# VHH binders against q9y6x5, part 21

Target 1, 379 residues: q9y6x5
Amino acid sequence: LPPKLLLVSFDGFRADYLKNYEFPHLQNFIKEGVLVEHVKNVFITKTFPNHYSIVTGLYEESHGIVANSMYDAVTKKHFSDSNDKDPFWWNEAVPIWVTNQLQENRSSAAAMWPGTDVPIHDTISSYFMNYNSSVSFEERLNNITMWLNNSNPPVTFATLYWEEPDASGHKYGPEDKENMSRVLKKIDDLIGDLVQRLKMLGLWENLNVIITSDHGMTQCSQDRLINLDSCIDHSYYTLIDLSPVAAILPKINRTEVYNKLKNCSPHMNVYLKEDIPNRFYYQHNDRIQPIILVADEGWTIVLNESSQKLGDHGYDNSLPSMHPFLAAHGPAFHKGYKHSTINIVDIYPMMCHILGLKPHPNNGTFGHTKCLLVDQWCI
Key: E = the ipSAE of ESMFold2; O = the ipSAE of OpenDDE; V2 = 0.75 times the mean of E and O plus 0.25 times the DockQ between their complexes.

## First folded at step 4 (VHH)

Design c06 (framework vhh_7zox_3)
Fold by ESMFold2-Fast, scan of step 4:
Structure c06 (fold): chain B 379 residues (1-379), chain A 121 residues (1-121)
Amino acid sequence: as target 1 above (379 residues)
Amino acid sequence: DVQLVESGGGLVQPGGSLRLSCVASGFTFDDYRMGWVRQAPGKGLEWVSDISSGGETDYADSVKGRFAISRDNAKNTLYLQMNRLKPEDTAVYYCAKEGYDWLTGYSFDYAGQGTQVTVSS
């Protein structure tokens, strides 16, 4: 029987939540599995880019999902609707579910994940749910476990996505201990439900399960706003993405727009595309705009208005507040092993190894995750 | 097409009370968490309170212990009972349907004119 893997994402699960709150179900999962305390995500630290990096092993400049809102300078196409199913945006990479279906004649299943309801390279997940935030965790769990047990060819790769704690992190801010405690306890209970369901169905001992996230969350405030309208008139540029990383398409000379922006706020860095720091790996793609603005942690870029968000993400990927964690359990993983840090792009080649798939060229390093695996030796 | 019609605002003395209502149409009210946001003169939007489909409530620290949110799912109506009102509670109050989108994260989807609350002598 081929190895099986379920990849679970709790959106916006900041790594240090594990140290500041109690997670009895997750701790029991980790006791019999592995924990990576910090996952260094890709820049920009947003949902679509990082979820696609997890399943492709590529930096955003290479997989093409460079933001949640995008403009392609070559084709003149716009991406600004999260339900836009145009394969054009996703076709610069091959996600693991496509590789799984094409290399081994296996099935993939998705109880949601960015990209799984889009035909990518003419291949869509064998079983999937169209993205709908109103679908309960229980319904997603019912569908994914049914597909894992009752499919031919067998489902060997499956995804399960949940919007919390991202929704509550935005709403309350991560420093609201009372509300975040309630939300995180609910997530821990959902992890308990997942484990119990897998045990009841006889899947638990033979299924590899990864629990991870795409990014963290930082506290925002009405006292930390950068009003872009105070810097530059709307007639000089087209705004492609706003906050905390603004993507600016100049309508006049690029240097003139840059000069109007560069000294506008002490809490924002302004980059010409060629001057974007190399460490971001955010430069070599037509969807990256000529000028990028990067707000300092906790600062929100606005257009002469307030922001209702008390928490946000998208900031510099070196910030610990932007880092998620990774926990895993199953026959491929050691029991009771703790690891400090991996890069989010390292998850893809590890998953390919577990499933026996040949990875597409990627930016991950298998050596970074080998200590997690029973069939590998640490150095 | 979401329609939210707020009412119940007015002029009230400090320490007084008001009850706001919001009649919802164009969506299945029972399926959504609902809330109240406010905008004070010359200020931005501030989240005030919300309530789940099942009645679980949350409040901003500035109103906790003074305001009570409730809903009547049979009438598609959201309420905000405001007690011990302060001059700083002066604002236009909007009711909102809560949503989540991958692009924007958490958001309040609000519509209509709101209802003006003025707390002064």
Scores: ipSAE 0.370, ipTM 0.665, lowest interface PAE 2.3, mean pLDDT 91

Design c07 (framework vhh_8dlx_2)
Fold by ESMFold2-Fast, scan of step 4:
Structure c07 (fold): chain B 379 residues (1-379), chain A 121 residues (1-121)
Amino acid sequence: as target 1 above (379 residues)
Amino acid sequence: EVQLVESGGGVVQPGRSLRLSCAASGFTFDDYAMHWVRQAPGKGLEWIGDIYYSGETDYNPSLKSLVTISRDDSTNTLYLQMNSLRAEDTAIYYCAKEGYDWLTGYSFDYWGKGTLVTVSS
């Protein structure tokens, strides 16, 4: 009878969407569970980094997935293809499904969560699907629920990932009320389907379910572009990542590259690696480049071209537009409790507690989430 | 395996109308937005428009009055209706499935082989 947990991510679900749109199914889920209104994610506010922070409890400089596109200065390896399955990129941390499988004859299951189709420390999720965006939410849900009911050793930790509303947020921008309303209604219907499926299978009353996201979304515009080619010639640097955080590897003296960039636009900050603000926890890793450019909210860094994006993320993690939410339901959680804010790294030690796992050293603080849990006393 | 098969192309006289079809298989068609893209001889790709899973459409502003995109989810078929065809509409027409790329957050992950439309008198 070990405790069970299903962790669900709707990519790019900005926290304030909950205030601006109607979510009848999600509101029913929250009424009998808990809501954290804002989750402060890690910098850089991108998909791979934040999904890995959720399951490791670590800042990006510690778990090594520092961007969606990376270069490792020590090994000279490049990560610029989302289909790159080299374990090297993921081996700087131990995600919760690995820890779960290494303790007390437990299994893990995964439907598309980033990293779950990669062997990490020679351990891959017991049940998994190779990442394929063409696979429906229904098929992912069918596999997860089958594995939760029909596994030996029992599946005690399961993950389910869905690409929306991130894809539509990029395409339409979060201020497109018409298109975003349709997307968010569909997501709410999928949440309804999830709950109904779990009830139908007799899983609902004994399963802990967390619904969260990795980041938010902000409105971009063709009127808010920073043309990097107007700042510096291509011959002076190698570009590792572009927008909204540009990762610059100098081909000449670093100070000379920095001086060409530092006053180029009033809408970006230019940092030497050692001068990156401590609050970002984005410095102590070989995959963080010698110069980082951070665009202001809603500004896009380009190379002498227009941008197709009407929405984007990756910006400063202090921005509320970059924050997701967290909702949860199950025997571990209070009913009808609302909490204001936690850090995204706090999710990992909370999940370890629910599953009875000893967490690896992490940057989360269990005290931040204890008010959500029935077996803990709130301050 | 995901497959997209365009049909309905051919030689058409200027001023006439033409409807292209795209038959989709290997994925849950009604969960994804679908796109039409064309490439004229010696030119780059030009986005025509899309239709969301909800049936809502977006068009390239330069083409909006000349084209209509629709879908039939019961037959997994995407349509492009073109009216008042001009010589400059001569192109290979592709249907494309909207996908997700973790690197960019938005992509076209599958394309058909294309169907050639030649507008000539």
Scores: ipSAE 0.190, ipTM 0.608, lowest interface PAE 4.6, mean pLDDT 91

Design c08 (framework vhh_5j56_2)
Fold by ESMFold2-Fast, scan of step 4:
Structure c08 (fold): chain B 379 residues (1-379), chain A 126 residues (1-126)
Amino acid sequence: as target 1 above (379 residues)
Amino acid sequence: QVQLVESGGGLVQPGGSLRLSCVASGFTFDDSGYYAIGWFRQAPGKEREGLSDISSSGGSETDYSDSVKGRFTISRDNAKNTVYLQMNSLKPEDTAVYYCAAEGYDWLTGYSYDYWGQGTQVTVSS
């Protein structure tokens, strides 16, 4: 049998949730598999950028999905995070499902993973679902498992995306123990359903399964707002993205816009593009705007309005609140092994190794994940 | 505790060279949990500027700011747990306090934000 891999993402699953809530089904999964306690994601810590980094092994400046809302200064195109299907935005990298389909006679399957309903380098996932948030987890799981069992050429790489706990994290904030407990228990039940379905179909013992996420979540407050309209008149700039990382395209002299912003709030850092910290790997792309504002953890940038979000993400990727976890089970993985941390870009070369694929050049380091794998020496 | 100690600063004439060293304690540069180690500077009356970093995630990938690209070189010696910044063709505009910083996860200390050294003064003057 060729090796098979199912990659599952629960959007916005902060690593610290594992220590503060009970997950009996996930704990049983980990007991017979591996756990990486923290995954250091890429900056900015947003959904589309980090989901694309997982499947390309590249920093955002290299793969081109630099935010959930983008403007390309060269082509004058605008990107919306919810509905843009233009391949232009995705063509700066080659995601693993494309590589899987092109290197051998293999198929890929996708249930809602960002980018999988778009032809990238003229290649779309062999089986896919157009993005629709109203489609249940059960329907996504039914389709993915049908494709894993009934495809020719065989599906060897499959993805499954779910919007929670991100949606509830935004609505309630991660410190709302009553509401978050309910949401996280439901997610644990969905993990139980996933395992049971795979066992019932005879897939469990021969399928590699990775459960991970793109980012975490931090608590926000009406007491922690930065009002941009108090700093600068909106006639001086075009706003490409707002919070917690604001992307500013000046309509006047860049230095004048920078000078109006740089001392406006003690709770945000203001960077000219060339001054963005090198550790962010967020500088070398035409979709990164001339001025970037980075709010401190838990602070929200607003335009003379209150924010209704009680939780948010997008903040500095060094913050533990922004970090997800990674759990995995299957023939490629050790049983009962815990690892402290990896970089999110390391997932791609690990997945390529498991599938026997030659990775495209990437920013990940295979050595960081080798202790998770049975066919590798850990010393 | 994670500590970074910079050394190698001093007074040089324009066109001169200096090599700065950053020695780490409490962690190793080969630890899989460390993401980036970099050099920053801050001149009087100016904002702190990032200059160069070296990453464990990119197979020792290096990046440089435009102001120092082609003149400065970052390197590491894992056996000595040291990161270097070789500075060539120094200009008066390079006068600043130079800092090294590390970010990563250590099993002893948990997640660490930017660990900063105390800084080392570089003065470029005739």
Scores: ipSAE 0.000, ipTM 0.112, lowest interface PAE 21.6, mean pLDDT 87

Design c09 (framework vhh_surovatamig_d1)
Fold by ESMFold2-Fast, scan of step 4:
Structure c09 (fold): chain B 379 residues (1-379), chain A 122 residues (1-122)
Amino acid sequence: as target 1 above (379 residues)
Amino acid sequence: EVQLVESGGGLVQPGGSLRLSCAASGFTFDDYAMGWVRQAPGKGLEWVADIYQDGSEKDYVDSVKGRFTISRDNAKKSLYLQMNSLRAEDTAVYYCAKEGYDWLTGYSFDYRGQGTLVTVSS
């Protein structure tokens, strides 16, 4: 009878979508559960970094997944392929499914959550699916519910990842109300399917379910481009990551590269690594490059080309457009409670508490999530 | 393994029409949204039109709305683009695209074929 938790991510689900569109299935879920209106994610506001922060409770500089494209200055390794299964990139932290499997004789299950198809500290999720974007939500849900019901030792922690609304947010931009309305209605229907499936299988009343996301989305434009080629010649640097946070590895003196970049555009900030704002918690890792460029919201950094994206993310994590939400339902959670804001790193120690696991050292504060939980005093 | 083969391009006068075709193989065609993207000389890729896997919903870039019509035949594993009232600005190589998502890049186009050249000139 150990407690069970299903963690669901809809990639790129901006918190403001909840106020601008109708979600009847999600609203029914929230009515008998909890809602956190804004989750302040980690910088940079990208998929791999934030998904790993959710399951480790660590800032990117601490867990080592500092971008979707990375270079490690010590080992000279490159990460730029989502199919790269080298544990080196993931081994700077211990995700919750590893802790779940090692502290107790329990199983974990995963449908496509980033990192779950990689052996981290020689431990891979007990049940997992190799990442494949063509696999339907229904197939992912069927596998997760089968594993939650029929595994030995029991699956106590399960994850489910879905690519929308991120894919459509990039394609149409978040201000395209016609197309986004259609996409978000389909997501709400998937939430309805999830709840119905769990009820049909007798799991609903005893399962803790968290629905969250890694980041939001902001509107981009062909009128808001920063052409890096206008600032500096390619011979002076190696580009590790481009937009909206460019990671620059100088081939010449760092100060010379910095001086060429610092006055190039009023719509980006240029930082030497040691001058990156402390509030980003994005400095103390060998995978963070010597010079970082941070574009202003809605601006795209390009190399003498147009961008096909009408929406993007990766921007300053203080921006509300970059924030997701968190909704939860189950025996651990209050019913009908709304909370304004938590940090994305706070999710990990809360999940450890629900599962009865001792958390690894982390950047989250359990006190920030206490008001969500029935077994805690809310002060 | 995955193949997309475009055809139907050519030289046309302004105001003329062309119908592009794409033959798909090596994947389950009816499980994917499909689209057309184009690349004008010296410019980047521009999305033109797309269609959902069941054909129920279609979208177009503003410059081609009312002039271009996208359609698909899932039984024949084929995608089409009917282009009417062609303009000089429509001159480009047109690519059939399997629309996809990648964690690193977000929205993406997978397994583009060789393309078909459309030239609109008097």
Scores: ipSAE 0.014, ipTM 0.468, lowest interface PAE 7.4, mean pLDDT 90

Design c10 (framework vhh_surovatamig_d1)
Fold by ESMFold2-Fast, scan of step 4:
Structure c10 (fold): chain B 379 residues (1-379), chain A 122 residues (1-122)
Amino acid sequence: as target 1 above (379 residues)
Amino acid sequence: EVQLVESGGGLVQPGGSLRLSCAASGFTFDDYAMSWVRQAPGKGLEWVADIYQDGSEKEYVDSVKGRFTISRDNAKKSLYLQMNSLRAEDTAVYYCAKEGYDWLTGYSFDYRGQGTLVTVSS
């Protein structure tokens, strides 16, 4: 005591990669731990929104990171640079590392998890690295393990982020078996390095480790483009986000913009904000624009330009291609247990339970993760 | 500070050969996949070839497959592109690129050198 947790994200790790490729190191991890085969993420299925949902247990409309590019209608602020460190964007929720530091006077450590290099509610992770994609997995792992072993107050919550297989998924597309097999083998080797490093440092037996991801990936094509310029002139709106969910801020009457867009493409759904499907939980926030366009799986919205992306995400969260997985190992978790599905917002209350923290109000359901935990009764 | 310095470009006749070199510094070269990208006059950037961290896997754009060979020397922190059977359509500024990631775009070339001009003309 106290219990410790390391949360690891491999960005864009589509759940069915586990079925279609070999992962000897990850399989050894799962053999002595738990696997959740599908995690139903939040809409929109993008990096910043879903990483923040994992650590807050909230839908995007509640935590305020509603896209990777945002506009706030009340303050008139724009978020369009991934290096923007304005706390304003993150302050609508309290992530678990802030709760960890404030409730128990414990330390948190972070290697590149989105939001951890931003002071949120005047609290920044006790140990952190400013985001830099050039920093190797090895250096991130070295820092995290050093901080887990050599901190006062003790680091009880640590995060580690790696941008693959998302980068390669975008570049090659998830159907490129040759390139994806190389990328995924490298990720499996990194998981092996992680486990070996934790064992070598005497951390493995007493540390809870979660390996998960924020979303999946789907195949795109130059044959599946929606040219927004063919439907509406740029003078009628301001574009806040483009693809595959376009965020439209009208410069004229909203109904006129809607009417120009609503029948533009059979491969795109057009919603007035109040008509966005309730199942998305994507409506009640000033950063959600008056009109949202949602492309069908594998379709890319463009502005009279070609897209060279062979893979993308951001699509409907009911699509299995958008789902990541969750694997976990440690004293809190059963050994050799497989579970079918949880919601990504369920991860937060489970982590709070493991750490002995009182969760902030959230959209997760602790009951959905009970069967993973040794101190809980399952069916 | 990341630096990539290309060399080896020049004027060459159709059917000729050139070898491009790129000297890398300021990062752990053997931790990154590397690419060659090019920009023809009046056109956008086109990815040409990439090579995995240890040199084990190589990919090429279809128009250069069988004519160009990418290679690397991790001990010397150098990337190479051997270009054979050059065509007028290969005329471009060639950039050595370190692959990277940006959360907004999903992937990027974190850094490109200043480029080396290849002109294929008689």
Scores: ipSAE 0.123, ipTM 0.522, lowest interface PAE 4.5, mean pLDDT 90

## First folded at step 5 (VHH; framework vhh_surovatamig_d1)

Design e1 (at its last look DockQ between E and O 0.01; V2 from the best seeds 0.00; counts 0 for: pae O 12.7 > 2, placed apart)
Fold by ESMFold2, look of step 5:
Structure e1 (fold): chain B 379 residues (1-379), chain A 122 residues (1-122)
Amino acid sequence: as target 1 above (379 residues)
Amino acid sequence: EVQLVESGGGLVQPGGSLRLSCAASGFTFDDYAMSWVRQAPGKGLEWVADIKQDGSEKDYVDSVKGRFTISRDNAKKSLYLQMNSLRAEDTAVYYCAKESYDILTGYSFDYRGQGTLVTVSS
């Protein structure tokens, strides 16, 4: 019968944390499986866009979740906490859990992965938890493992989302070695608990497990601020998103707004939509605003106030500080293999292969992940 | 509107003690973890200590462990920092902060009070 896959995200897990901190449990996981040292994520390097790219294999312009805050100029809709479950936002793509559970004798389960509580193409995850940050990792894990063991039709694809180290990275900054060491030790203990629980339930030998993340984290500082109010009056634009990629909807002539912004700071690039670099794959969607502002690494765009974050993400996806890692273990994967890099969009076609699913059209390249898999010729 | 009012700072000799207080209003105090942060002259903000909503977990930066104690009184909507064995390097403006995390907007670290100055010198 079809193999099973558990996809786990620890939000904001920067790739170089693996080299700079101790992870005895994660290193044991890697030793018996595979590691991709750097995953090049999609621009902008924000949570919702990158989690949807993992499960669709699409760039943000193609799947339509282009930021954590969005405005659709055609329909006049706003993406917000109260409106994040409107299928309108999600229906530009088909995530892997939808494809999976539409197969005969299959279902999908989710513990808080973005989008899994939305009826995308009239199909919501077969088992799911609504997002609630107060729910412990243990409870999320218990629900996922219960569904993996006890469902008919069987759960063949499951997701598990955890908010750390992203929350602590924002709070302390990635350069705070003392606090980040404590945070990352707790995360490694959770990975140990995950593996132990899967072993105790008899799932470990026959379940494929991917542990990855959506982005990294860079250090911010109160001496690296770009005060947007010093350059342009609020009355000239609508602000859709602020930092580190500002999304600007002009209220007056677009050229006038652009001209007021273009020399605002040497630490910020200002792009008309048609001039956004092609390498971002971030142009061809109505939800991308006419002007975007891209702060340099570690710089914060503000509105006459101090930044409230000591670490942040969302920057240029070429920056190593924005890159997560990927580790995997299970019958589909080699043992003890390390790979240098893949693109985050490559994860989707690999997962489809593992599950025996036909991928929808996507931007990933299956060949980039062949060497991770036991059933493929690597050379 | 969130309001945080710090008090209890002052001039103290090395080895001395101070107790900082923070009065909170404009939000459900019991629902949020709280922290103390500080800013030394010419330096950036430094996290000092935090405490969970029910007081169950307390954490400290290494430089103050064993000397500082964070506490809260949810009935009084108040946060405290007992500072013992003070050193010159503890000289800073101390701020009370409300902590929250949202998956869409990320972590927020709200320190909108005026702070209270602690000066440790002979």
Scores: ipSAE 0.143, ipTM 0.574, lowest interface PAE 4.8, mean pLDDT 91
Fold by OpenDDE, look of step 5:
Structure e1 (fold): chain B 379 residues (1-379), chain A 122 residues (1-122)
Amino acid sequence: as target 1 above (379 residues)
Amino acid sequence: EVQLVESGGGLVQPGGSLRLSCAASGFTFDDYAMSWVRQAPGKGLEWVADIKQDGSEKDYVDSVKGRFTISRDNAKKSLYLQMNSLRAEDTAVYYCAKESYDILTGYSFDYRGQGTLVTVSS
């Protein structure tokens, strides 16, 4: 039988949640599989960019999804959560589900993973759900498992996306132990449901399952605000993206805009596009605006509006608070093995290996995940 | 036969320094990128640092950046890891690893040594 892989993302699951809370179902999953304790994600640490990095193995400058909100100056197009279905934004890379479907006797399925409801390179997932936050996890799970079990050609790659604990992290802040405990318990229960469903259908032993996330969450406060209106008139620029990484499109001379912003706050770094640090791999794309502002951890960039978020993400990808985890189970993975850290782009070549796919050029390193796999040397 | 022999490990106090060495034989050393990997007690093997064939590029895991330096001497077929400002969490068996290229999946490891133990303790 061809290998099968289910990729599951719980949005905004910070890595250290595993150390600070109890996850009976997830721990059981890990006990019978593998754990990567920390995954260094890509800059900026936002949902669309990082999910696309997972399935392409590319930095954001390479795959072209550089934020949740984007603007292209040539076409004058906008990208946002409510406007994300134009293939123009996605076609700078080839995600793994497309690669998978180009193989004979294989299909892909998706439950609301970013980009899966868009024809990319004229190819859309064989099975997919349009994004709808009101659809329950149960319904998403039922569809995915049905497709994995009964499809012809067989579904060999599937994705499943869930919005928690990100939404709650924003609402309560990650340091709210009481509320986050409740939220994370629900997540663990969902993992239990997932495992139980797979066992009931006879998929558990033969299906490779990866449970991961795109980013973490940091605590925000009303006491840590950076008001741009105090530094520059709003008429001098267009805001493409706001916090914690603001994308600035100047309406006047770029240098003048930069000079007005460069000393706006000691808790914010201001970069001309060409001066963005190399370590971010966030420079070589036309969709990156001429000036970016990067707030320090826990600081929020605002206009003349108050932020209602107690938690946020998108900060420097070297910050532990921004890092998710990765757990995996299945015939391709060891049992009872824990690994310290990988890069999020490393997941792509690993998945390609598991599925027997030739990877497109990517920024991942297969060597970083080799120890997780039973068919590779390490342990 | 490919051989990688690590040395230089030992007991050191926090804040101390060690220099690890790896002697390579059985293959054309300067044709391959090399890595250091480590395994801490109760944890899995993790990548620490790598260096290109000609030493032109180096990379590190974030936790060791600024503290560790990888280098190589191709004439001596040797790989080195200078470890400064050592911490308790650096305690591990350190392995020299030969990188390999796979047409399907890219770069990986195909050989490693027996390892050398580094213990950082007060």
Scores: ipSAE 0.005, ipTM 0.235, lowest interface PAE 12.7, mean pLDDT 94
ESMFold2 (binder alone), look of step 5: mean pLDDT 81; pTM 0.808

